# VHH binders against q9p7j3, part 9

Target 1, 174 residues: q9p7j3
Amino acid sequence: MILPLFPETQVHVFVYENVSNCAAIHEQLISQNPIYDYAFLDAATILYKKQVYSAIIRALEDRRDEQMKTKTIHSEVILSLSPKTEISSAFRQFSMTKKSKNIVVVKIDSKLTEEEEFERLDKLVEGNRVEFSDEELQKLIDFKVLKKNYKLDPSTLENPLASILSSIALRGYS
Below, E stands for the ipSAE of ESMFold2; O stands for the ipSAE of OpenDDE; V2 stands for 0.75 times the mean of E and O plus 0.25 times the DockQ between their complexes.

## First folded at step 1 (VHH)

Design b36 (framework vhh_5c3l_4)
Fold by ESMFold2-Fast, scan of step 1:
Formats: sequence, structure tokens, C-alpha cells
Structure b36 (fold): chain B 174 residues (1-174), chain A 121 residues (1-121)
Amino acid sequence: as target 1 above (174 residues)
Amino acid sequence: QVQLQESGGGLVQPGGSLRLSCAASGFTFSRYWMSWVRQAPGKGLEVVSDISTDSGYTTYADSVKGRFTISRDNAKNTLYLQMNSLKPEDTAVYYCAKTYPELFGDSQDIRGPGTQVTVSS
């Protein structure tokens, strides 16, 4: 995909449902295995493609401006999904856990094609890949989790897109 | 200013036990996941154990699983590592770190001098 202001940045986003090996993936992440250098998100927290893209753009802006708060661009994506600047809180809210069943995986600055990344991830993730689309994401979202993470009230929960995007874009700008 | 001060290391015989402590200051300790990481001579950093903000989640490296226990006291801003059944291969400098266990490379925000653990007869 092509991002405004970052047309030379390679971005791949993958969605997996019914993942059976999240505990094994989580173990590899804590051991800092470099083949797992991706942002692994719990799909229960993601409602829209624009939500993921807004976090990616914010992370790339922070990298461009030398304002990253985390070590990698992938961890910066996870932080950027959160309306707050608390790193551990953001990871708890949005990262895949050992109990996750559906995940969204983001790769930035890949040296591989989308097909090559898919083949690599197919070896790491034991689940069914689905298209990265609003339709598929809406099947995997947990609205109670979404409401808690973005502090949505009943009046915004039916049309939360604008509230979510403003929370991502305006984080840290008062 | 973030400060982490490790203590409790020393010389112990194989099969022995040690308890490490880490005193934290300069940040809101209760809001961060914490790790113990170690570095043996000539080796890279190994993440030994992680603990969530509320102690509801802990993880351990396969090398220490069943022998080490991580815990924290948020009221005292202190992280602990109980090390049982120590082996010569556990010889390393042990560091506490503010960490992000789901993400590669985020355990590098290490403060303080570490504490030396030597397991030998």
C-alpha cells in the first residue's frame, strides 16, 4: 500500500482468524526472536482499516521527526493505536496475548514482497488468513474492548470511526 | 530521571538460592511491565522473566522455567526475582528493566549497574 507522505515505505497488513498458536508466538516475541519482528495486534481491538493506517502514519511521522518512544517502528505502531502515551498500557490494550484467537499483523520496511511475507507468516501463524478489509475486521472486533480502549460512550459507539481516528491523530497534542 | 538499582547477587553453590531486588524511582512503577534480563560473559542479553503491571501475567525463559519466580510490590516500587536450584549456566550480570514483552528490542531501557550472580563450587 501507498501512504500519503511516505510513498517509499513498504507496508503489509495481514489478518488471521482462529489462530491456535498465540502462546507460542508470544513466547517468541518475549525471547526477541528477530523473525517475529512484526506488530502483532489482537483483532478484538481493531474495527477499521483506517484505524490501523492512522496508527502506521502516526508511527512513521514520529520516526521522521525523531520522536519515537519505543525501539522499533512496529512497537511504535502499537503505541500509536492508544489514545495515551503510556507504553505498557498501550501494549496491554492492543497487543496479541497468549489467549488471543484472531490477530492483525503489521510489517513496515519489509525487504520482501507481500507474497513472500505471507509465506513467511504462514510458517509462524497457525490460523486462517482473511482479507484486510472492514468487512472481515467487523467479524472479529469485540465492542466491549473497543469501548474501553477508546473511552467511547453509548452516543459514539454506533459511529465510532471519527472518535477513534481523532484519538490516534491527536494523542499527545492536548 | 529513571533509576533502577539492582541488589542481592553474590556467589552461591550449584543447587543454591538467591533473591534479587530492584528498587525503582523516577517513573510511575505501577504502570510499567518489568523484566529481569541477564548477560553472561561473552553473550548477548537474555530476557529471563517478565511481569505485568498487576502481576496477573508472568513469563519465563525456558532455561529458568520452574526454578525462578518473578514478583513485584507496587507499593514499594520494587521488583523481585527468586532464583532456586541455581546452575553454573545461570552465572551472569542480572539487570532489571522497564520492558515490553510483546515487542522485539524494547528491553534496552536498562538503568543501574546490574548485580553479579556467580554459581560455582
Scores: ipSAE 0.012, ipTM 0.176, lowest interface PAE 8.8, mean pLDDT 82

Design b37 (framework vhh_5c3l_4)
Fold by ESMFold2-Fast, scan of step 1:
Structure b37 (fold): chain B 174 residues (1-174), chain A 121 residues (1-121)
Amino acid sequence: as target 1 above (174 residues)
Amino acid sequence: QVQLQESGGGLVQPGGSLRLSCAASGFTFSRYWMSWVRQAPGKGLEVVSDISTDSGYTTYADSVKGRFTISRDNAKNTLYLQMNSLKPEDTAVYYCATLDWSGYPELTDYRGPGTQVTVSS
């Protein structure tokens, strides 16, 4: 997937349900294994494809402007999902944990095709890959987690998308 | 208490060789990817090489590929960098470090105090 504003940047997004080895993946991330250089997100926090794309665009904008707050573009995607620029809080809110069951995996700057990335991830993730679509994401979301993470009030409950996208796009502006 | 201690630096002539060692303690060395990072005078940090927990995967910066070899001995908690065909451009302080790429808040970047390598004739 190529974003029009960043045509030089290859982006792949994968969704896995019923993942049984999140603890092992978390260990690899803590050990700084660069083979695991992906953004591993808890699918309980993601409701829309546009939510993920907005975070990716914000992370790419921050990299372009030399304003990244984290060490990698992938950790910047995790931070960019948060309405605030507090790194520890963003990771607690959105990143995969050892107890996660469903995950969204983002790869930026891949030198591999989507098929090649799938083959690599198939070896790393013990779960079932599903389509990256709003329909599939809505089966995995935890609405209580979503409401808490984005501070959704009663006025935004009928259409949380606009509120979520605004939170991501306006993160760090003050 | 995490400690990384480099040794083996020194003055060498162009074309010469040096072997750097890094003794690790205070953490489970065998579970961490390790790197050698250098800083030349007036320049930023450059990751020279990294190595996986089981030595099955290694990478090298283009500037050192074919000349440097990274290795580790998990039984001795020691990381090595064999540097061959040294050039004046390799002059830098060399640091042993855990890889600092993921940004996970549970991680602390561990880096030794460094060892000076000077390549001059």
Scores: ipSAE 0.015, ipTM 0.338, lowest interface PAE 6.7, mean pLDDT 84

Design b38 (framework vhh_5c3l_4)
Fold by ESMFold2-Fast, scan of step 1:
Structure b38 (fold): chain B 174 residues (1-174), chain A 122 residues (1-122)
Amino acid sequence: as target 1 above (174 residues)
Amino acid sequence: QVQLQESGGGLVQPGGSLRLSCAASGFTFSRYWMSWVRQAPGKGLEVVSDISTDSGYTTYADSVKGRFTISRDNAKNTLYLQMNSLKPEDTAVYYCAAEGFLPYSDTGYDVRGPGTQVTVSS
């Protein structure tokens, strides 16, 4: 994927369903294993491709402006999904857990092609890869989780895209 | 090296107050979100309060909201927790925590100090 404001930044996004080894992956993430340098998101929290892209763009803007609040660009993506600028709540709300079943995986600054990253991730993730598309994401979302994370009321739940994108773009201002 | 050192804990009666301090060194304190986390006997870690780099944003656990106030002094590399109207259920070891090297932990913070004991009893 090519981002208009960051044309030299390589971005890959992968979606896995029915993942059986989330506990093992989580242990590797806590231990800072560099092989797992990706943003591992719980798919229950992601409804749209634009939601992920907005968080990536915000993280890249914060890196460009030397305003990152976390150690890595991948952890900054996770923080950027949150409507608030607080690290602990963002990771509890959006990152994969030991109990996750479906995950969204983001890689930024890869020196590998998308196919090479897939081969690498296929060795780390025990699940079925599906297309990164709104259709597939809508099969994996948990609307109760989405409502809680973005504080959506019943009127916004019917078409939450604008509210979610505004929350990400205006993070810290509303 | 990165160090966080808590102080200000002690024994206090229900309804009393305490002010905790955390002295930070070995990193650029002003660039990190800071948190107070606590662990009661036999229980897991609970994030009590978070504060942004510039104090523009603060959060509180529902159990302490209205009673505790988090603050920071970036010039002194110090984090504070003002605790009012203390209850027996606030008895715990209180830890100062900084955003870590890998924030996938249950609290989102990898770096924390050795802790300071707060005991609320009559």
Scores: ipSAE 0.015, ipTM 0.271, lowest interface PAE 7.6, mean pLDDT 83

Design b39 (framework vhh_5c3l_4)
Fold by ESMFold2-Fast, scan of step 1:
Structure b39 (fold): chain B 174 residues (1-174), chain A 122 residues (1-122)
Amino acid sequence: as target 1 above (174 residues)
Amino acid sequence: QVQLQESGGGLVQPGGSLRLSCAASGFTFSRYWMSWVRQAPGKGLEVVSDISTDSGYTTYADSVKGRFTISRDNAKNTLYLQMNSLKPEDTAVYYCAKSFDYPGLETYSDHRGPGTQVTVSS
């Protein structure tokens, strides 16, 4: 994917369902294994492709402007999904946990092709890869989690896209 | 309310030692990574050290490796930083910070204490 304001930035997004080794992946993140330098998101929190892209764009803007709050661009993506500026809250809300079953994995600034990243991730993630599409994401979302994370009322929950994108653009660092 | 209170700072001569403490309350201390962060006069924030929930993993900035040791006592909800062989460039306000549980990818916390001043001068 090519981002209009970041044409030289390589972005790959992968979706896995029925992942059985989230606890093992989490332990690798704890040990700071550089092989796991990705943003691992719980798919229960992601409804649209545009939600993920908006968080990526916000993270890249903050990196460009030297205003990142986190150490890595991948951590910044996770923070940027949150409607608030609270780092620990954002990670509890959006990051993969040991109990996650479906995940979205983001890689920014990859020196590998999409196919090479796929082969690498397939060795790390014990699950079924599905297409990164609104259709597939909508099979994995938990609307109760989404409502809580973005403070959606019942009326906005029926058509939440604009509210979610506004929250990402305006409140990640404000 | 998350509360973090640093202590142990002061004036020390080059080559000296100090031990900083951070008393934590308002959250389950044993469930979170903890960090020490410092800010020197006229400079930005620098993460000095991180420690995992069980002390099994620690990190240090290159500037302090071999001189500083981070530790924690989960029974007492207390974080420590043992600072040895102090240098004038270690002069800074030192902050205790609550980290999130996505380890290795985050160096800043939502919550910092008010800080404790460390001055290294002859």
Scores: ipSAE 0.014, ipTM 0.254, lowest interface PAE 6.6, mean pLDDT 83

Design b4 (framework vhh_5c3l_4)
Fold by ESMFold2-Fast, scan of step 1:
Structure b4 (fold): chain B 174 residues (1-174), chain A 119 residues (1-119)
Amino acid sequence: as target 1 above (174 residues)
Amino acid sequence: QVQLQESGGGLVQPGGSLRLSCAASGFTFSSYAMSWVRQAPGKGLEVVSDISSGGGSTTYADSVKGRFTISRDNAKNTLYLQMNSLKPEDTAVYYCAKEGLYSFGPDSRGPGTQVTVSS
């Protein structure tokens, strides 16, 4: 995908359901294997495509402005999903865990085409690829997790998009 | 498999300078963010500086900002810390540390190099 404000930045987003090897992927991330240089998100935390794009845009803005708080652009995407600027909390809230079943994978600055990244990821992820769409994401979300991560009350939980996007855009100013 | 070896520590007078080096092997150095962390006698571990995998982003602890400069040479698999205007409070063992992709914290450190700032 192409972002209007960052037209030269390659961005690919992939969604996998029924992933059986999350524990193995997590061990590779802990061992810092560079083959796994992606943002691996727990799909239980992602409700909308716009949520992911907003975090990507915020991370790219922070990189452009030399304001990144984390070590890589992919880590900055994970941080940017959180309404707080505390790194360990953001990763605990949004990153894939050993117990995750469905994941969203983000790749920024790829030298590969989307098809080539799919071929690479299909060798790393033991699950079913699904379309990156609001329909598919809404099948994978955990509303209890979403409510906790964005501090939503019952009145906003039924229509949370504006609150989520505002939390991402205004991170650190509330 | 990951090996990190620090060098360049020593005894220096207040106001002096030292340059620390860290030779890295056993992993693809250019793909990982790196940090310098230190531990003073009787104190906890402090992250003094970190640098992104591509070198475009750096951060510094308030205690060292303006005095220390972190840099890396990915072609030589080497991390550096230039330390200027050293103070007695900078006395510590300095460790080179490999950071996780998600910034979970340093997964491994070298054995450390002693820096002593004293007359």
Scores: ipSAE 0.013, ipTM 0.159, lowest interface PAE 8.2, mean pLDDT 83

Design b40 (framework vhh_5c3l_4)
Fold by ESMFold2-Fast, scan of step 1:
Structure b40 (fold): chain B 174 residues (1-174), chain A 118 residues (1-118)
Amino acid sequence: as target 1 above (174 residues)
Amino acid sequence: QVQLQESGGGLVQPGGSLRLSCAASGFTFDDYAMSWVRQAPGKGLEVVSDISWSGGRTTYADSVKGRFTISRDNAKNTLYLQMNSLKPEDTAVYYCAKGYRSLPFDYRGPGTQVTVSS
């Protein structure tokens, strides 16, 4: 998908199942190793491709408007998934943890080709890459986590897409 | 303490225009989506428009689409509502609000009266 407001921005999204080295990746992220400059998300929090793209678009809008609240575009993607504006809360809710098993990885403005990003990331992540699709994401989601993160009631859980997208776009407004 | 102060309301004739302003203080304005909410005499609250924290996303109620424009100036901590082609049905008290459904009404301003008549 081309981003209509950011047609020159390269975006790559990768999904990994059964990742065995999340603790090692987490240590690299804490140390701010530039090789790990990606948004590493817990797949338990992501239900739709549009959810990820909405957060990316929000982060790119914030960068364009010189209103980023975090140091990197990738950390801004993580913040942008949250319906609240608290950075630490957003990272607790959406970031990969040492105990994560399945992850979604976002790369923006790569200086590498998509092929080279695949090769590099496959060396950093010890897991099985799967298709970035709604079908695959629905196998990895934790609905209890999703409900808590977006404050969904039983009626919205039946078809949560519009509610999630509104929460990302409007950040905490219904 | 969160403070929201609306201004710019008044009496206007049908087809006229008004520009509402909301001065915000006591919180990090550019971290929050903002909304304009109105209440007509004898009716409930209606959300008329909202805007994302960056200004990159806006929504409008069907009743005001094409006539109202929401905007914000984060450098000035100010929210705006440009109201064009006003109708008698737009007569209401207009409130500036921070997180309408997630926050108590004490995060809503005191309101500014808009009357479309004559």
Scores: ipSAE 0.000, ipTM 0.104, lowest interface PAE 18.8, mean pLDDT 81

Design b41 (framework vhh_5c3l_4)
Fold by ESMFold2-Fast, scan of step 1:
Structure b41 (fold): chain B 174 residues (1-174), chain A 118 residues (1-118)
Amino acid sequence: as target 1 above (174 residues)
Amino acid sequence: QVQLQESGGGLVQPGGSLRLSCAASGFTFDDYAMSWVRQAPGKGLEVVSDISWSGGRTTYADSVKGRFTISRDNAKNTLYLQMNSLKPEDTAVYYCATKYLGSRTQYRGPGTQVTVSS
């Protein structure tokens, strides 16, 4: 979809369940292999499509304003999911790990179409692709992880969307 | 070297409870699924319960469903089996086992004896 503030920016988001090679992918990310230049997120941390899009928009705003805190736009997306500006904490909270089973993959500024990126990712990720939808994400979320990451109290946990989006949008400006 | 060491077995009366533990070392415990398997006298191996690497998914054999609970503490590299409402047919040597350990070889510990008798 076209982002209203960044219509020239190509954004693709993919969701994979039952991924068997997360350890191998994680090793490639640690070695900074350029072929793996994506934001690889643990799906246990993502509840809504708008959560991912909010982080993408915030990362693109920080890039536009020359305020990125990380080296790449993809690492900035990961940072932007966190309510705090602490890079190491954000990566521990939201990045895929060797133990992840379900992942959300974000690509920004692709030279490829969505279909071509899917074909490429299918060679890197050993799992089942599912639709990037709130319904599918809700099957993969871990609510205990969500509560810890966004410091949700009992009053917000039943309907966390507004709190999550506010945390992402107001990171560093509160 | 991969090592698995079970403990907690013993003699218990029908209807009683036992908690088995398995200490794991020599591999990245929290990257692998784990199982409890048992062997009753004169019978083959039976897988009684499986647990995923994270503890988020568990399965149980029909013979133990509702009575046994498998769990793990990844910080302590320890696997557990809580056994309630024990029956004489639960009498067996209980083994801690890995589903897969980065090789084609399945690993088991030496086992711990559970005897359910009056």
Scores: ipSAE 0.000, ipTM 0.068, lowest interface PAE 24.3, mean pLDDT 82

Design b42 (framework vhh_5c3l_4; at its last look DockQ between E and O 0.01; V2 from the best seeds 0.00; counts 0 for: pae E 13.7 > 2, placed apart)
Fold by OpenDDE, second read of step 2:
Structure b42 (fold): chain B 174 residues (1-174), chain A 118 residues (1-118)
Amino acid sequence: as target 1 above (174 residues)
Amino acid sequence: QVQLQESGGGLVQPGGSLRLSCAASGFTFDDYAMSWVRQAPGKGLEVVSDISWSGGRTTYADSVKGRFTISRDNAKNTLYLQMNSLKPEDTAVYYCAAHYGKPFSDVRGPGTQVTVSS
């Protein structure tokens, strides 16, 4: 997928459920294995496609403006999901953990088609790919975690997407 | 293996200063943003400050803004926290944390005790 405001940047997003090797993936990320150059998110923290896209856009904007807090665009995506400016909080809130079962995987600056990228990623992730859709994400979400991460309350739960997007977009501007 | 070791803590009077250091090893230090977190008695972990991989961008908790300064020396694989105008409320164990995509609680040193008391 090509984002309108970033025509030179191809983005792919994949969702996996019942992943058995998150611990192994996590170790590879720690080791900075270049094969694992993705943003690995805990699906329990993701409710909407637009949430992911908003974070991606924010990260790309940060990169464009040379304002990234993290070294890689993928880590910046993780940071961008958070309403908090603290990197520690963002990773704690949204990053895949060793105990994760369902994950959202984001690839930025891909040189491959979606199918080609999937074939590559599928070798790394031992799980079942599901559609990247709000419907599928809703099956994987932990609402308790979501509410905590974005401080959702009864007033914002009527339109949680708006609240989430606002949190992402306005991080650091309060 | 990733290792972090904090130092520089101690007992100081209110209004005093301390400079914490964190020695990092077992990973490419300059590839990662770093943070200082602290845990006060009876309280949970809170983020004090973080710094980008290059050191060009920093953030601070509201409670420490204007008093604390985070910095890093990538050539020495060391993270620093200059703490000025210390308050009793700053009393806590301070930890250095590296961000690999892990929960920050998984990658930190043993901590260094900072006690601010008259």
Scores: ipSAE 0.035, ipTM 0.366, lowest interface PAE 3.8, mean pLDDT 91
Fold by ESMFold2, look of step 5:
Structure b42 (fold): chain B 174 residues (1-174), chain A 118 residues (1-118)
Amino acid sequence: as target 1 above (174 residues)
Amino acid sequence: QVQLQESGGGLVQPGGSLRLSCAASGFTFDDYAMSWVRQAPGKGLEVVSDISWSGGRTTYADSVKGRFTISRDNAKNTLYLQMNSLKPEDTAVYYCAAHYGKPFSDVRGPGTQVTVSS
């Protein structure tokens, strides 16, 4: 995938459900194994494609502007999902954990086609790939987690997209 | 390729009105928040107005509140700025920008000149 505002940057996004090896993946991420250089997100925190795209774009903006707060573009995506600038809370809230069941996986600066990247990722993730779509994400979301992460009140839960995207877009301006 | 193109600028007398348009192409327009940003001669950039991806939220600089109205038509990939009751201090180059979190930080057009003068 090529984002219009970053035409030289190839991005792939994959969604897996019923992942049985999140603990093993987590250990590889802690070990900084370069084979696992992806952003692994807990799908329980992701309701919309636009949520993920917004975080990717924000991370790429911060890289372009030399404003990144984390060591890698993938860790910056995780930070960029958060309404706050605090790195540890962003990872605690949005990153895949040992206990995760469903995940969204982002690869930025890929030198591979989507199919080639999938073949590589599929060797790492033991789960069922599903379409990256609002329909599939809606099946995997935990609304209690979403509400907590974005401080959504009952009045916004009927149309949370605008509130979520504003939180991502305005981080650091309030 | 990604493009933004402003139009509708020009010379107008104080108290007059102009409507700026910004045509977008080469990307999915309704995935982006949009802003109008202006630069007066010898000054820095000022965010004039911002509009969310859906159009559901708008903000305005204090200097233009009540006089300017931002809107968007996602079906036509077009952003608008209606400028009423123009003042000489509104003289600037006006830029249209698409962004996800920092107005004027992602993609901008070449700008359109607005001059308010007798």
Scores: ipSAE 0.000, ipTM 0.183, lowest interface PAE 13.7, mean pLDDT 84
Fold by ESMFold2-Fast, scan of step 1:
Structure b42 (fold): chain B 174 residues (1-174), chain A 118 residues (1-118)
Amino acid sequence: as target 1 above (174 residues)
Amino acid sequence: QVQLQESGGGLVQPGGSLRLSCAASGFTFDDYAMSWVRQAPGKGLEVVSDISWSGGRTTYADSVKGRFTISRDNAKNTLYLQMNSLKPEDTAVYYCAAHYGKPFSDVRGPGTQVTVSS
């Protein structure tokens, strides 16, 4: 996908359901294995494509402006999903865990095509690839997790998109 | 093997100061954003402060803003928390945590006890 504000930046987003090896992936992330240089998100936290793109745009803006709080663009994407500026809260809220079952994987600055990245990821992720679409994401979301992460009340849960995007865009950082 | 070791806790009078240190080993320290988190008796974890990989950006919880200062020395693989104007409510076990897109619970030290009492 091409982002209007960053047309030269290659962005690929992948969704996997029924992943059986999240613990193994997590161990590779802890060891900083460069093969696993992706943002691995728990799909229970992602409701819309726009939610992911808003976080990516925020991370790319922070990289452009030399304001990244984390060392890698992929870690910055995870941080950027959170309405809080606290790093540990953001990673706890949105990162894949050893117990995750469905994941969203983001790759930025790939030198590979989308198809080539899928071939690479299919070797790393033991699960079923599904389309990155609002329809598929809505099958994987946990509304209790979403409500907690964005502090949504019952009235905003009926149509949370604007609230979520506002939370990402207006996140304070000082 | 990733290791984080906190030190510098102790008993201090209200209004006093302490400096906490966290020695890091087993990973490239300057690739990680770092946090100080605390757990008071009978309470959950509270994020106190965090600092970017470069040290250029910091944030603080409202409860400690203006009293605590987080800093890091990437050449020494060490994270610091300078705590001034300490209050009894600051009594907690303090943990340092490292973040590279991973939950803080997976890369956290064993903690150091801070007790603020007269």
Scores: ipSAE 0.201, ipTM 0.589, lowest interface PAE 4.7, mean pLDDT 85
ESMFold2 (binder alone), look of step 5: mean pLDDT 84; pTM 0.849
OpenDDE, look of step 5: ipSAE 0.000; ipTM 0.240

Design b43 (framework vhh_5c3l_4)
Fold by ESMFold2-Fast, scan of step 1:
Structure b43 (fold): chain B 174 residues (1-174), chain A 119 residues (1-119)
Amino acid sequence: as target 1 above (174 residues)
Amino acid sequence: QVQLQESGGGLVQPGGSLRLSCAASGFTFDDYAMSWVRQAPGKGLEVVSDISWSGGRTTYADSVKGRFTISRDNAKNTLYLQMNSLKPEDTAVYYCAKSLYGRPTYDHRGPGTQVTVSS
């Protein structure tokens, strides 16, 4: 997608369900294998496309302003999903784990087309690709996890979008 | 002020059909997924079917798959359940419920409509 404030930045987002090799992927992420330079998110934490795009925009703003708190733009996306600036907490809350079943994968500044990234990721991820859409994300969300991560109260559970986006945008100013 | 009102239940013979309706008010109907939930005599609640806010996604319990069809008319704030090939095992009170992403919120389910399938 083209971001209005970052029109030259290529962004690709992929969703996989029923992933069987999350433990293997996790080991590659720990070893910092450059082939795995993506933001690997647990789909249990993502409810809306706008949630992902808001985190991407925040990460790109922090990069532009030379204020990134993590080493890579992809780790900055993971941090930016969290309402707090504490890095280890953000990774525990949003990044994929060895036991994840469904994942959202973000690539920024790709030298490849979306089709080429898809072909590459299909070799790394043993799962079923689904559309990056609100409908598909709503099948994979864990609402208990979402409520805990964003401190949602009962009054916001019916329409949490505004609260989630506000939490992402106001990260570090709460 | 969420209000849900079911209708369309009744007595029907095995193999028959019924269409249930749920009239919704007090909230923006097309912002929410909706569910049909049932409770048979002496048993717990069973989620029968879910439909997304747009109607683009539907799910069904294995017990009703292929026989029941959930639909919605967002212009009329109405949820429907078309029930075909009814079985005695479908006898239950049927409730509509506002659902958060396929998870019914029972705090605002309707009063229910009785479906009895018997010869």
Scores: ipSAE 0.000, ipTM 0.107, lowest interface PAE 18.7, mean pLDDT 82

Design b44 (framework vhh_5c3l_4)
Fold by ESMFold2-Fast, scan of step 1:
Formats: sequence, C-alpha cells, structure tokens
Structure b44 (fold): chain B 174 residues (1-174), chain A 119 residues (1-119)
Amino acid sequence: as target 1 above (174 residues)
Amino acid sequence: QVQLQESGGGLVQPGGSLRLSCAASGFTFDDYAMSWVRQAPGKGLEVVSDISWSGGRTTYADSVKGRFTISRDNAKNTLYLQMNSLKPEDTAVYYCATPKYFGSHLDYRGPGTQVTVSS
C-alpha cells in the first residue's frame, strides 16, 4: 500500500502466530540491539490493517512535524495506536510482552526489500507466518483487550472500525 | 542488565513537598521514554507521569496534574519527580519504569521508594 502523504516511505508489516520466543525478543528490545529495530505489537490488540496504517501515518506526521514523543519511528508507531498520548499506557496496551503468542511487526524506512526484511525477521521470530489481512488479524484479536484499549461499548464493538480510526486520529488533539 | 534505583521518599506532612530521583543504568537511557508509577496500600499500580526520550513532552494523571512535575537529566541518566502540595492520597511506593518494561517482571522496575503523607 502507498501511504497518501508519504508515498516514498517504505513500510512493511508482518504477522506471526504461535510465537515461542517472545521473552527472548523482549530482552533484545530492552538491550536496544539494532537488529531488532522494528515495532513489535501484540496481535491481541490489532483488528484491522487500517488500524496499523493509521498509526503509521500518525507516527510519520509526528516525525515530519518534529513532534515525536519517542526517539525512534517504530516506538512512535506503538504510541500512535493509543487514543491517549500517555506514553506508558500506549506501550503497556499495545507492545509485545514476554507472554505474547501472536505478534504484528512493523518496519519503516528499510533499505531492504520486503522479501529481504522477511528473511531477516524470520530468523528472529520463532513462529508461523500468516498474511497481513483483516481475515488473519480477526483470528488473533482479543476483543476484551480491544474493548478496554479503545473504550468500546457493546454497540460500537459490533462495528468498531470507524471508532478505532477516529480514536487514533484524535489522540491528544484538542 | 537494566538497573533502576529510586530515592528521595520519606514521611511528609500534608501540603509538603518531596523530590524523587531514579538512577538508570544498563541501557541507553536517552533513547527511552520514562515513567513514574505508584502503588498505594491495597491498590493496584497507577501511572502518575510520563516523559519523552528528550524531555520535551510530559503527561500526568488527573490525580496529580498541577502538583507533580516530571523531568530528566540525560547526561546523568537520572529521572526526577517533584511532588508539591502532597495529600494523604499520595501515600504509596513510587517506582520508576520505562513504558516498554512496565508490566514485565519486577526486575524491569526499581525496588521503589516509600512516600508517606500524614500528620
């Protein structure tokens, strides 16, 4: 997909299910190993492709406008998924944890092709690759987590896309 | 190995002030956002304040807004929390944490510093 405001930006998104080494990946992220420079998200929090792309667009807007709250574009993507601009809440709610089983991985500004990033990432993640599609994401979502993260009521939960996208677009803007 | 060490807690009267410090080591401190979180007796964890990697952006819980100020000194790998107009409801163990480490094992937070506000 070509991002409307950032057509030259390279964006790759990968989905893995049944990941067995989330604890090891988490340790590498804490150690700031540059090989792991990706946004690692818990798939339990992601329902739609558009949800991920909306967060990417917000992160790129913040970078363009010199308003990033975090040092890396990948951390800014994680923050941008949250309807709130509270950094701790966003990372707690959306980041992969040591106990995660399914993950969504985002790479921005890669010098590598999608196939080359995929080959590299496949060495880091011990899990099964699946297509980045709404169908696959809907198999991995935890609706209790989604409801809490976006403050959804039962009527909104039946068709949450517009509410989620609006929440991402309006995070911290008054 | 990530190490976080809080200090500056103590007993203070209502309306008083305290300044907490957190010394960080074992990671590139200036690449990460930092948080102060607290746990009052018999209650869960509450995030009281966040600060961006550069110190340019801060957020506060509604319970402490206007009374607490978070800051950082990246040259010294130190996080601070200035607490003014303290209330009995602020009595808690205060921990420093990175957002990415919060909710993990206790070893990704410091041991905490006790703040008691009473007469």
Scores: ipSAE 0.005, ipTM 0.333, lowest interface PAE 10.2, mean pLDDT 83

